VH-VL binders against Small ribosomal subunit protein uS13 (rpsM). Designs and how they scored, part 6

Target 1, 118 residues: Small ribosomal subunit protein uS13 (rpsM), of Carsonella ruddii (q05fk2)
Amino acid sequence: MNINICGVLISKKKNIVFGLTKIYGIGYSMSLKICSKIENFKNKKFKDLTNEEKAKIENFINKINVENNLKTIIKENFKKKLNLNSYKSLRHKKKLPCRGQRTKTNAKTRKKMNHEII

## First folded at step 1 (VH-VL)

Design c30 (framework fv_oberotatug)
Fold by ESMFold2-Fast, scan of step 1:
Structure c30 (fold): chain C 118 residues (1-118), chain A 125 residues (1-125), chain B 107 residues (1-107)
Amino acid sequence: as target 1 above (118 residues)
Amino acid sequence: EVQLVESGGGLVKPGGSLRLSCAASGFTFSDAWMSWVRQAPGKGLEWVGRIKSETDGGTTDYAAPVQGRFTISRDDSKNTLYLQMNSLKTEDTAVYYCTTDTAMVEDYYYYMDVWGQGTLVTVSS
Amino acid sequence: DVQMTQSPSSLSASVGDRVTITCRASQSISSYLSWYQQRPGKAPNLLIYAASSLQSGVPSRFSGSGSGTDFTLTISTLQPEDFATYYCQQSYDTPYTFGQGTKVEIK
């Protein structure tokens, strides 16, 4: 009935292009780009999606979410350098990555990454 | 500056092992997906494999010729990418490059924008 | 696997010439195509990504076009530093695959 894409439950009856727009940060244009990885996606529904195609979609969304989070962190660090009175914590929730392997070390490395991009 | 520096190349006999390192600087390494690309003397470029960030599952993908013999790993605390090469064959003789596997945020395309200088691996019998 | 075929394998040109290199994919890859330049004895460098987007710092004489299966790299006015080997590469599917390369030689 439903398929899980990066933690979001989508009806298998939905056309893939429109169904992917239910994922936060993915609009119609972006959904079309993701679907370009799947042959004949225009008329394809989630019920016809193979495990391989699903993995490709999830990997694509994951990379997008990581890049968008990275851009947000870079932007905040740049702002901090310009402002003598910046006391904000580095915790911005925007576009969660697909759940794969998340460890406590990743939270630590995100802080370390901020110092390096500075 | 964004930079990648490979090391660990050298001469090894068939059946031997070698570990390559790639030191990254100037960017947030722990969120980056990384690839290894090789080039045999006088030949073209060949993708070896990639590793995702830990937040993206930390999974690896390999080209068929190296599957089961090579292992890609990373140490985010040291900003270093590794390629462990086992059961080396003469056909593995090549310059090995590490590269970033970058996504264009607005358009969602992947491309290898930063390359190291390469390290030569010679497998001789 | 997606196979990439370049043409020609080599060409001879003079400074000031317009050079065109083509790349064909064995299946549609949309715009998931990059072009790289490799000068003799040097590492490759990115010229074009997403089929037509010019990488920051790359001279405007380089341009890319195409989508689906047929792609073109154009150098509008060849300069001495452009004598190099050029590679196309798809990132539509793994394994990532490169064309065999096109060597641009001095005439």
Scores: ipSAE 0.000, ipTM 0.551, lowest interface PAE 13.0, mean pLDDT 76

Design c32 (from c2 with heavy chain D102F Y103D Y104S D105S S106G S107Y G108Y Y109W Y110D D114Q Y115H; framework fv_oberotatug)
Fold by ESMFold2-Fast, scan of step 1:
Structure c32 (fold): chain C 118 residues (1-118), chain A 126 residues (1-126), chain B 107 residues (1-107)
Amino acid sequence: as target 1 above (118 residues)
Amino acid sequence: EVQLVESGGGLVKPGGSLRLSCAASGFTFSDAWMSWVRQAPGKGLEWVGRIKSETDGGTTDYAAPVQGRFTISRDDSKNTLYLQMNSLKTEDTAVYYCTTEFDSSGYYWDEYFQHWGQGTLVTVSS
Amino acid sequence: DVQMTQSPSSLSASVGDRVTITCRASQSISSYLSWYQQRPGKAPNLLIYAASSLQSGVPSRFSGSGSGTDFTLTISTLQPEDFATYYCQQSYDTPYTFGQGTKVEIK
C-alpha cells in the first residue's frame, strides 16, 4: 500500500530516505536532512512512521519548497529584472503546502481522530 | 534593519499574571516563526516556546515548565508577538527575549534564532 | 528531551589564544546545532548554525564542527571583544535546549 507525502504516493515498504527522493526536487542529500529528525531514519520504512514523524517530514518538505521557490523567484527577478516587490507572488509561492498536511499541529489533530476510529 | 523590542516586564507576586509584548519591524513578521527565550539572573538560556506563522498553521509549542501556564499569541496586523504568563512562580524570574526562528528571507530550513530583542525583566517575588 | 552539556563552564584566556568549547547532546541531533555569543548585559547573537555554517557578518576566526552528539566551537585567535559567554543550542526536536554556557574570561 501507499502513503501520501505532499501529494506524492510512495510505497509504505520503501525506506524513508530513498522514498522521499521520489518527490520532485528532493535528492538524496536533501532527503537525509529531512529524515535526520526521525529516530533510526536510515533503516526506517514508511510503514513504520508515526503520524507525528510523518508530520515532521511534511513540515520540512513545505519549508524546502518555500525556500526553493523563493530562490527561483529571486534568480528570475534578477535575470529578467522582474519586480522583487511582488508581495502577492512571493506570498503565493510560500503557500505551497503538502496536500495532506500543513503543520505538525494539523497532523496531531488528525492522528487523534484516526486513533479513535482505528 | 530588523528590530525586536520587548515590553511589559515588572515585579509580580507568586500566583500573579503578566503579559509581555514584542514589537517587530524590518522584516515580514507574518511569515516568521517567533520564539520566547528566557534567562534567569546569572544563569543560562532556556527556550520557553514558539508560535508558527499563519502560513504554517499558527500553532504553538511550549517547554514543560511553562506548559499550561503560558500562552504565546501574535497579531500580524500590528507586527506584535505576545506572551501571556499566568500562575507565575519564583523560578519564572528571568529576562525574557523574543526571537525569530524561521525567516522567509532565509535560505535555510534549520531552526535557529537569527534575531533577538533586548529583553524585558520579569521578577516574581513576595 | 535532548540534554545539552557544555564544557568547560568557564575558561581563562589571553588575546591571541586559540579557544575551544565543546558541546555534547544526550542523543544524536545530526547537524541541528547553533552557537550563540552573549556579552555582559546584552542579548545573545547568532554565530553559527547547522553545526558549521558561519552567520553573515560574523568574523572568520569563529568556526564550528561536529555532528551527531559531539560539537566544537573554535575561536582561532581570540580578540578583546570575544570575552563573553557562549551557548550551544539544539533544534533537532522540541523543546529546544541550550547548553549551560561557557564563560570566556581574561587570564
Scores: ipSAE 0.005, ipTM 0.557, lowest interface PAE 11.4, mean pLDDT 79

Design c6 (framework fv_oberotatug)
Fold by ESMFold2-Fast, scan of step 1:
Structure c6 (fold): chain C 118 residues (1-118), chain A 124 residues (1-124), chain B 107 residues (1-107)
Amino acid sequence: as target 1 above (118 residues)
Amino acid sequence: EVQLVESGGGLVKPGGSLRLSCAASGFTFSDAWMSWVRQAPGKGLEWVGRIKSETDGGTTDYAAPVQGRFTISRDDSKNTLYLQMNSLKTEDTAVYYCTTDLGYSYGYDYFDYWGQGTLVTVSS
Amino acid sequence: DVQMTQSPSSLSASVGDRVTITCRASQSISSYLSWYQQRPGKAPNLLIYAASSLQSGVPSRFSGSGSGTDFTLTISTLQPEDFATYYCQQSYDTPYTFGQGTKVEIK
């Protein structure tokens, strides 16, 4: 009774807005932004998604993941060059691509990172 | 640093017009959905309306009291939001706030960032 | 339109008190609810979104709960800077609507 969204298994009975919050780095507001592209999104469940709607959601998540990964790399390199802080941030966002990604090993890594102190 | 700075408020007579501006900086304005929220002296908050990003259709929504009288627009090249107020009434007297949410919603969910507000007084 | 009603409209409390403010929606709004604080003479600031999620930078003494029609904002141990007006807001449907506000005053 599950659907795979960007490597994360989510119950088909879940509302799409709240279900997407299970994906690392997607909070309620980002989920709402993603889902706003889908007709009647506030009341829609994953079981009611068309293949086209699923693809739209996955494509949006991929774009956000690419942007966030790029920002993280740029920010870390900039901090290293400036040598402004005596403390080092351990906050890293690692997100899976929405197409073809293996989830078993990466899901464990992602969950551990979600509990990392930053 | 996210900043929203309103301007254009002032005293106007009933039936008059006024245009408010909100200068935005510190975020990608063109992707953001923007809202106006007002507060009459000594009263609560009232949502006025919002405008979606151009990529999301650039459409506007308004609260009933201002529908047909107020127009929200944006100039992404200048990172500026506007509120054109026509046929002003005494009950439009309020501090007007420019708002957005840059956590992850861009102003259609909740309001994380607010400007300082600009006072509009409509009196005879 | 979805109507939001807060209770109480005002309350008097002392530093160190536990304060609870309630918000009721005229129809089910799931978890599409936010809480704001407005200090005298200042713009509002976001405290809680999605009914229970604490905004970054907001002290942990603030918490939100509820779903559907009934929601609560709790301040576990009131501080001097918490004497302010608090507003709930629904984002389930347009027009977005705010509660009338709850003023937290010094006892």
Scores: ipSAE 0.006, ipTM 0.572, lowest interface PAE 11.1, mean pLDDT 80

Design c8 (framework fv_oberotatug)
Fold by ESMFold2-Fast, scan of step 1:
Structure c8 (fold): chain C 118 residues (1-118), chain A 124 residues (1-124), chain B 107 residues (1-107)
Amino acid sequence: as target 1 above (118 residues)
Amino acid sequence: EVQLVESGGGLVKPGGSLRLSCAASGFTFSDAWMSWVRQAPGKGLEWVGRIKSETDGGTTDYAAPVQGRFTISRDDSKNTLYLQMNSLKTEDTAVYYCTTGEDYGDYFSYFDYWGQGTLVTVSS
Amino acid sequence: DVQMTQSPSSLSASVGDRVTITCRASQSISSYLSWYQQRPGKAPNLLIYAASSLQSGVPSRFSGSGSGTDFTLTISTLQPEDFATYYCQQSYDTPYTFGQGTKVEIK
């Protein structure tokens, strides 16, 4: 019925692009960018995801959250040094990282005619 | 499927102006952040500037050598990116590439698609 | 500005060789690094983004590693079409900056 993506329960019947927007901090634009890493993402539903694809999405979300938090810390430190008060920087909250498995995946070797001497 | 086609390059004298265009197709242009990258003959790549999507504020950023002289704009109704170049210098001679740089909220900027480039030559 | 330095500036290799190119940032850029390939007379092509993520359609012989200030691009088994110039690029801060390039030449 539901799939757990980074602690958020999403209906398996939802399109992956729309469904990821239910995760806190992920808007439509960012969801599109995350999903662009999945084959045929435009028409793909969560029920069609393999465990490898799910892990890929979760790892990417986790990496974005880590980078976003680092970016915020750097901006806050810079602001403190210059005594600046940016409303946007002050409103940024730390996101909880998602967990994913770091299993090595085999990549299909692309065979091209121009690589072979006939 | 994604295609970027630059036009408008040519020969111009120092102090002159030129406008480059980049026609985009095969993706939702209005959602994309767009950049210009240049390469002087026989030299490496140099980022010129970028423009964010309107939903992300539509703001522009420029490299120091072109700040105040170049302006990046976009027309989402025509799927076209522009680079207005004013007060041209001989150092601006380069092939100019239109690129789509996907930024995941400024977290991971990279240029996944490039046009063929258009040559701008600034000489007297 | 964040300065990017590549090593070596050029190298000679044969088809089948393992090739390693290094990129160093003047300050920590976390994983905000991409690698591009440019063949003579062509536009650049994205190979790796976020330091280690392989771009769709790019052969698996290409891989990236590193974080912070030191980064590596590896071509495990060089092919004829891989003779090109390779550039690293940081996206940690504007202006985005490229390394000077590494030319991979035929022996």
Scores: ipSAE 0.000, ipTM 0.542, lowest interface PAE 11.7, mean pLDDT 79

Design c9 (framework fv_oberotatug)
Fold by ESMFold2-Fast, scan of step 1:
Structure c9 (fold): chain C 118 residues (1-118), chain A 125 residues (1-125), chain B 107 residues (1-107)
Amino acid sequence: as target 1 above (118 residues)
Amino acid sequence: EVQLVESGGGLVKPGGSLRLSCAASGFTFSDAWMSWVRQAPGKGLEWVGRIKSETDGGTTDYAAPVQGRFTISRDDSKNTLYLQMNSLKTEDTAVYYCTTDESYSSSWYEYFDYWGQGTLVTVSS
Amino acid sequence: DVQMTQSPSSLSASVGDRVTITCRASQSISSYLSWYQQRPGKAPNLLIYAASSLQSGVPSRFSGSGSGTDFTLTISTLQPEDFATYYCQQSYDTPYTFGQGTKVEIK
């Protein structure tokens, strides 16, 4: 029943607008902007999305994640320059593929079914 | 390499019982959702039911014709899926296939990616 | 229950032909549609999932299209090993339901 979007498990029965708010960095306003790319989005559940619509959502989320990660890196680097004796480390953002979830899901299935040399 | 091997099929009289087994290998069975699909001689495919992984609740779902008569269960320690068939009817005569259900991967869409060879169940007097 | 209707129920074709099989759902199933191939005496195998996604290892001559209620499986250039029965299946709602099958026979 759940779908994996950028590493976040969301119920397929959930409305797409509210469901996307479960993803880190996506609030209600951002979710509305993402979903506005989809026809009849206000009444649409994840299970009602076509492959093309799913790809559009994932692509937009990837752009947001890239933008947010870049802003975080710039901010942290600026802080380090102001405090040269600090070793404050940058936190790594979650690194999960969004685009190509279909192929990545198949890759996960193959990995679970692959024989390990143990 | 994923392999599913069904066994336990045979001839049984109407009203009788039979238990089918499906031995799985080549993947992490305990994570997988599993289904049974049947095919009557010369007819099309018919979904029988499904069992979720224990992690996802271990719940079962059945098609109406078998509800209350058939029970799907699993033994993760033995990598084996079971179908307990009770109160068998002549219309239950079919080849029974064991399948993996992609929904266990949290994919957007459910589909049967791997199938066993099937085991024949014949219900006749 | 969601009813799946395939057409045609059978067709005759020659190697090299373009073959098209149609599947219709009794209600919108979005893209929750898979196509399976079954050769005589063999278990079914997955060809297409999510209406248009080609399963790993399946030849590129197979393609799927459609959404909502109308779906199509196309074999662009029929090969000898493609003479088989093809089934569509919806996974939008349980119970999962299959079409009645389309038998592709040699001309």
Scores: ipSAE 0.013, ipTM 0.637, lowest interface PAE 8.1, mean pLDDT 82

Design d1 (framework fv_nivolumab)
Fold by ESMFold2-Fast, scan of step 1:
Order: structure tokens, then C-alpha cells, then sequence
Structure d1 (fold): chain C 118 residues (1-118), chain A 124 residues (1-124), chain B 107 residues (1-107)
């Protein structure tokens, strides 16, 4: 059994601290910092993560990438509908490489926008 | 040392133009959307404009649309506000402000870092 | 645009008292509401975002609640440094808007 964390497949049997070290650029000390915000993290396995905890981990990894000046790439010829009635349109332009809970909430919007790429 | 510093404020006559600059330091400027917010003397806060992290989109308050232009130069960590056709009601302290980023919630259009403001007085 | 109405305009209280500040939106803003504190001659300071989340470094005596159109900022026990003007702000729709402010002053 595997779980996908920011595009990396990790066994659900792994402890979350050691499992995150499988992600490129994340060593033990960084993994410990990421996991420190999860309750009972020292004894927790990926299979025991709630959806909220998984989203927290993914958001932290995205924050690290942003802080290291890892810019998000959006397809150059992508044409999206301009939604003037939603501050959420700014979220797309601030898109992080790893998809979290907020990204899943906007899945329909992303699919619709992608459909208009020519 | 995360900070924003505004400059360019001053006294100008109605109908003239003025440019405000906002220098960012202590964070990766190109990762954040940036805003201008103003406050008339003795009054409350009024949102003016936003520009996205890569400069690809902007939005404006109706009171300034067509007269003000927000822009940024990510290579210089600088945000700009070009103010044309200034009116007496544009008199205010102008703050630049950074979009809030929280690791739990992602980006928000709340503002965690503000400059100290620069006063623009439109009068004659 | 979404109009935010803050009440009361002024709260006259003593240190140690509880302050309760209201912010009402003309239409639903879900939980996309922030609270700021501003002292004379200073830039605003973010206190609360997403209606109830405390910003980094903000003391536990500050709390936010509400959703939709009715929101509250509570200061459980006023400290001397808490006497200031407080603003709510919505980011549910464009343009972004602020309330007119509530002044918390010492009695």
C-alpha cells in the first residue's frame, strides 16, 4: 500500500518522519521539522494520517519550495477564464508544485480551465 | 528582517501624477502577491490594488481604476504605484502590503507584512 | 462591493475587561475575513485571518469567531497595549473591503 506525497509514492507502513526522507531534498532533520506539527508524529505511520494532516505536510513541503525560490511553472499558452468575482483566481497564479487540500477543492475549476487550452 | 519600505510620497496639485515605490527585503519577493492600501487622514483603511506574484494580473478598486497602475520588478524586489489624474480624495497615507502565507492554509489576501506608509497630499 | 459594518464605533473599557467587537457583511464572505489592530502613527498589524486563525505572534487573549455575514473579535482581558483601532477585512470577492473600524479606548 502506497500514499502519494507531492508526486512521491511512499509505503503506508513507513513512519512519517523516515518516509518523508524519500522525497528529494528532504533529509532527516527537515523531515523532523515538517512532522513536528503533526500530533504524535514520532509514532505515526502514513496509514494513520488524516486528510487534514496529509494536507499540512504537503503545504509545508510547498512552503519550503517557495522559500527556496522554487517558482511554480504554468503552461505558457494556457488560457483561463478571468473570474473577477472570486479572490480564488489569485490562488491559481500562486500555485505551488505540490497539490494540497485547497487544490483538490478547486479540481473542477482546474479541469475546466485546462479544457480551454489550445 | 522581513520588511517593506515605501517612498515617493509628497505634495502634488490636482490633475498631476506621482509614482510610489515599495522596496522589499528579507523574503523572496517573487513568491508573493502584493497590494496597495491607503488611509485618508483620520479615516479608515481602503484597499487600492493588487498585483500577482509574477506580474501577470492586476485588480483595482473602482475609485482608482483607469487612473492608477500597479506594477512590479521582481529582479529589483520593488513594487510600484503610478498615480495619474490625482484628486483631493486621493490624499492618504499609502501602504504596500504582502499577501499572507500560512503553511496550514496556503495563500490569503490578508496582509501580514506592511510598510510604514508614505503620505500623499493632493492640494493647492 | 461587499460592505463591512463594524459595531460599536467606540468601546470605552478598562484594563482587565473583556472586549467584544462585531463585523457584519452585506453578503456572505464565508470564512474569508481578517482582523487588524492599528495604533496611532503605525501601520496595521494582522491579528486574525480566515475568521478564527490567530496570526503568528498574536497573544492567546485575541480570538475570532463567526462565518457567513456575522463575525466577532474577542479580547478576553484587555492589556494596556490593546487600546487601539480594530478593522475587519473581507477577501471573499473583489474589490477587497475593510470595515470602518472600532476604537477601543481607555475609560
Amino acid sequence: as target 1 above (118 residues)
Amino acid sequence: QVQLVESGGGVVQPGRSLRLDCKASGFTFSDYGMHWVRQAPGKGLEWVAVIWYDGSNEYYADSVKGRFTISRDNSKNTLFLQMNSLRAEDTAVYYCARDYYDFWSGYSDAFDIWGQGTLVTVSS
Amino acid sequence: EIVLTQSPATLSLSPGERATLSCRASQSVSSYLAWYQQKPGQAPRLLIYDASNRATGIPARFSGSGSGTDFTLTISSLEPEDFAVYYCQQYSDWPLTFGQGTKVEIK
Scores: ipSAE 0.000, ipTM 0.547, lowest interface PAE 15.1, mean pLDDT 78

Design d10 (framework fv_nivolumab)
Fold by ESMFold2-Fast, scan of step 1:
Structure d10 (fold): chain C 118 residues (1-118), chain A 123 residues (1-123), chain B 107 residues (1-107)
Amino acid sequence: as target 1 above (118 residues)
Amino acid sequence: QVQLVESGGGVVQPGRSLRLDCKASGFTFSDYGMHWVRQAPGKGLEWVAVIWYDGSNEYYADSVKGRFTISRDNSKNTLFLQMNSLRAEDTAVYYCARDLEYSSGWYDYFDYWGQGTLVTVSS
Amino acid sequence: EIVLTQSPATLSLSPGERATLSCRASQSVSSYLAWYQQKPGQAPRLLIYDASNRATGIPARFSGSGSGTDFTLTISSLEPEDFAVYYCQQYSDWPLTFGQGTKVEIK
């Protein structure tokens, strides 16, 4: 009995705080931050999550991934080639979010070109 | 240059409704979660509501839940706050504020704020 | 909700002096705390996020420290433009909450 959170299979019997630490890049402190926005999180297991709460958790994980990539781009702005590579990675993650959220597609290339020209 | 410009504030009687608008410019509005934060005259800051970058989720402070509705129109770069059943304690300067880029409305901190618009709910 | 208590309510200091502002949380907020500066008639301005990271464009004289329940904002040497009200804000738990503010005023 498993639930799929952002491509990672986690037992539905696990407490949500400890279960999220199984996801790549999420340690205990980050998991605690994510779960703190869910009602009764200290005693809640994945089996008790509503579809809305599951989607909220997946959105937070996706946000962390894109936010960390964006911070890397900002810090490395003098290294144009590295910045372009990091930005492309960020755009991919933004357009292909974790399960439970509407996939956003955007055919407009001018915004990407304007951002990458820095 | 990032700008947030609020409008719609004014004097209204208790029980009435008012809509606030916040026009964004200088950034890709659809990439950001947006918040409303208020400040009663001479008092501190109070968080009111958030809407995610794509409009898919909204959350409210208990004090306004069921009375206020946050919404956005990404095609117009505009954030809205519909305020119904207004009370004297809703009197405040209302600020729109930007969450982190790609935050999906993570209820974090605010890197840019509008100038604020005053709402006075009085007799 | 998490209650943030700022102290003192007012700091009366002279330019060139060090300002130390406190923010205490009713329960742990880890490092999920931000500081804002607000001048009369103006919107707040972000100074510090994640307890100790300076926001873009914020002078080095501003620094934040602390974790858990006890946090400090330090202004190493007050400039005339630093006399303002300062607010802390937590984003560890829902709803988001602010402290009541500390006014830094000229002696």
Scores: ipSAE 0.005, ipTM 0.556, lowest interface PAE 12.3, mean pLDDT 79

Design d13 (framework fv_nivolumab)
Fold by ESMFold2-Fast, scan of step 1:
Structure d13 (fold): chain C 118 residues (1-118), chain A 125 residues (1-125), chain B 107 residues (1-107)
Amino acid sequence: as target 1 above (118 residues)
Amino acid sequence: QVQLVESGGGVVQPGRSLRLDCKASGFTFSDYGMHWVRQAPGKGLEWVAVIWYDGSNEYYADSVKGRFTISRDNSKNTLFLQMNSLRAEDTAVYYCARDSDYGGDSFYYYGMDVWGQGTLVTVSS
Amino acid sequence: EIVLTQSPATLSLSPGERATLSCRASQSVSSYLAWYQQKPGQAPRLLIYDASNRATGIPARFSGSGSGTDFTLTISSLEPEDFAVYYCQQYSDWPLTFGQGTKVEIK
């Protein structure tokens, strides 16, 4: 019935462009930008997404979120340069990406191997 | 200043290979999808290929599938087109072009707002 | 693939005249259509996107209209620098396609 995209449950029957607008911070124009990375996206529903296509959508959403947070930290640090040190720079250490973003990362692979040893 | 510069064009015989480069400057190359578009002498524009901003996906026109490979190196701000098994009908000026975000409003990636000067590829036969 | 047909192939007009260029799609492209201008020896230049939105730096005399399958580019009063070839391009579906062009030339 439903598919999980970056922690948000969306009906598999929805068109991917319309469905992504259910995610906080993603309007119609942003959804179109994200979905334009998927072939035949205008006619595609979530039920028709491959696991690879789903991962690409999640990676793009996470990249936007990471870049926006980094840009915010840089701007705030710059504005506070003449006064005091900023605690805003600590935000990046607490930000977690959507699940599925790191399917091919070394860190995830090493965590599994370490768990198996124990 | 925002700029794209193509290189690598030349004269080749049918069945040979050629690689085109496109060097980007004046913008964050890794934020944009990139296209190759060609134009045969006296003819109109023909879309060739696209590569996503992070290099994770590519799409090709049917006329070049299996023969051409689009790739990018974001650390060098460079886009590539590897052309194999060249045919006389591949003779064209090849342009690289950037997907537009229309002044940062992040609407569509399919409008191409920045183009290189083009590089001529001639496949003689 | 979606085929774009531009008409007329050549439009012969004088400076100061109104130019109307047509682009017809073989199937609906909604509003996902752009227009480009190309002068001899130069790369194409984006004029209009999303059927009717003028790109940055494009003069007000250029306007686009239409949706679905029928689109128009209008130049309200031709300037000498406007004599060029104009292409429409759709981005509704893969592969991306261009029309064959309309040449606007001096009468």
Scores: ipSAE 0.000, ipTM 0.538, lowest interface PAE 13.2, mean pLDDT 78

Design d15 (framework fv_nivolumab)
Fold by ESMFold2-Fast, scan of step 1:
Structure d15 (fold): chain C 118 residues (1-118), chain A 125 residues (1-125), chain B 107 residues (1-107)
Amino acid sequence: as target 1 above (118 residues)
Amino acid sequence: QVQLVESGGGVVQPGRSLRLDCKASGFTFSDYGMHWVRQAPGKGLEWVAVIWYDGSNEYYADSVKGRFTISRDNSKNTLFLQMNSLRAEDTAVYYCARDLYDFWSGEYYYGMDVWGQGTLVTVSS
Amino acid sequence: EIVLTQSPATLSLSPGERATLSCRASQSVSSYLAWYQQKPGQAPRLLIYDASNRATGIPARFSGSGSGTDFTLTISSLEPEDFAVYYCQQYSDWPLTFGQGTKVEIK
C-alpha cells in the first residue's frame, strides 16, 4: 500500500528516512533533518506514522520547497538589481505544494500544528 | 543558556581589514539565520548583513556591499564578518543577532531575538 | 530603502505614567515591524514583533499596535527599569532598517 506525501506516492513499508528521498529536491541529509523531528525515526516506517507526524513531515517539506524557491528568486533579483519583497511577504503569498502551517485550515488543526512546530 | 559572544574587535587603520567572530551556544545554531547589526558611538542601530541558516544565501546593507562578507561554520557554531577596505564611518559596536524564528517554525521574519554583547571596532589613524 | 521615523526623540516622564512612542514608515511595511529596548552599555532586547505580538518574557505593560505606515509602542505604566532607548525595525523589504530611536527618560 502507498501513502501520499506532497503528491508523491511512497510505499507504507518503506523506512521514512529513505522513503522521503524519493521526493524531488530531498536528498539523504535533508531527509535525516526532517525525520529527526519524529521519535524513533531510524526504525519508523510510513505505515507507523500518526496523522500528526505525517502533517509535521508535510509541513517541513513545504518549508523546504518555499525556501528553495525564495533563494532562487532572491538570487535572480540580485542579478537584475530589482527591489524585492520581504522574506515574510514572499512566503505568505506563496501557494504551498501540500498542507503547511500557513495553509487555511480549521481552528483546531491550526492550533495543534502551531503547538508542535513553535 | 542561549548565548552569542562576539570577538575580533579592535583599533584598525583606514583601508585595512578585520574579521569578527560570533560564537553561539545553548541552541541549534544550524536552524537559525544570523545577522550582524552595528551601532556607531552615541548613534542608533544599523543593520549590516544576514546569512541563511544553511549558509546558502546572504544579504547586505548598501553601505557595506562589496566590502564586507558574512559567512558561517555550522560545525563550529560560529558566525563571521570579514570587513575589508574599512572606513572611519565603519567605527561602531558590532552585534551578532539570531533571527526571531528557526527553520522549523514556518515563520520567516527577520526580527532578532537573541543578541551578543557586542565588540567595538574603531577605524582611526 | 524604507525610512523609519520615530517620535518624539525624547519622552520625559515619571514612573507610573503611560508612555506612547510613534514609528512612521516612508512606505507600507504591512505588519512587519519589531520594537526593541536598549539600556546604556547593553545589547538591544526584543519587545514586540509583527507589530503587536509580545516576545517571550516581556511584561504585559508593553503593547504594540498599528499597520502599514503608522505604528505605536505603548507602556501602560512606566517602571523604573523601563527608562531606556526604544527602536523600531522593519522587515518588509531590503535592506532591513531601524528607526533613529526614542529615549524615555526620568522627568
Scores: ipSAE 0.000, ipTM 0.566, lowest interface PAE 13.5, mean pLDDT 80

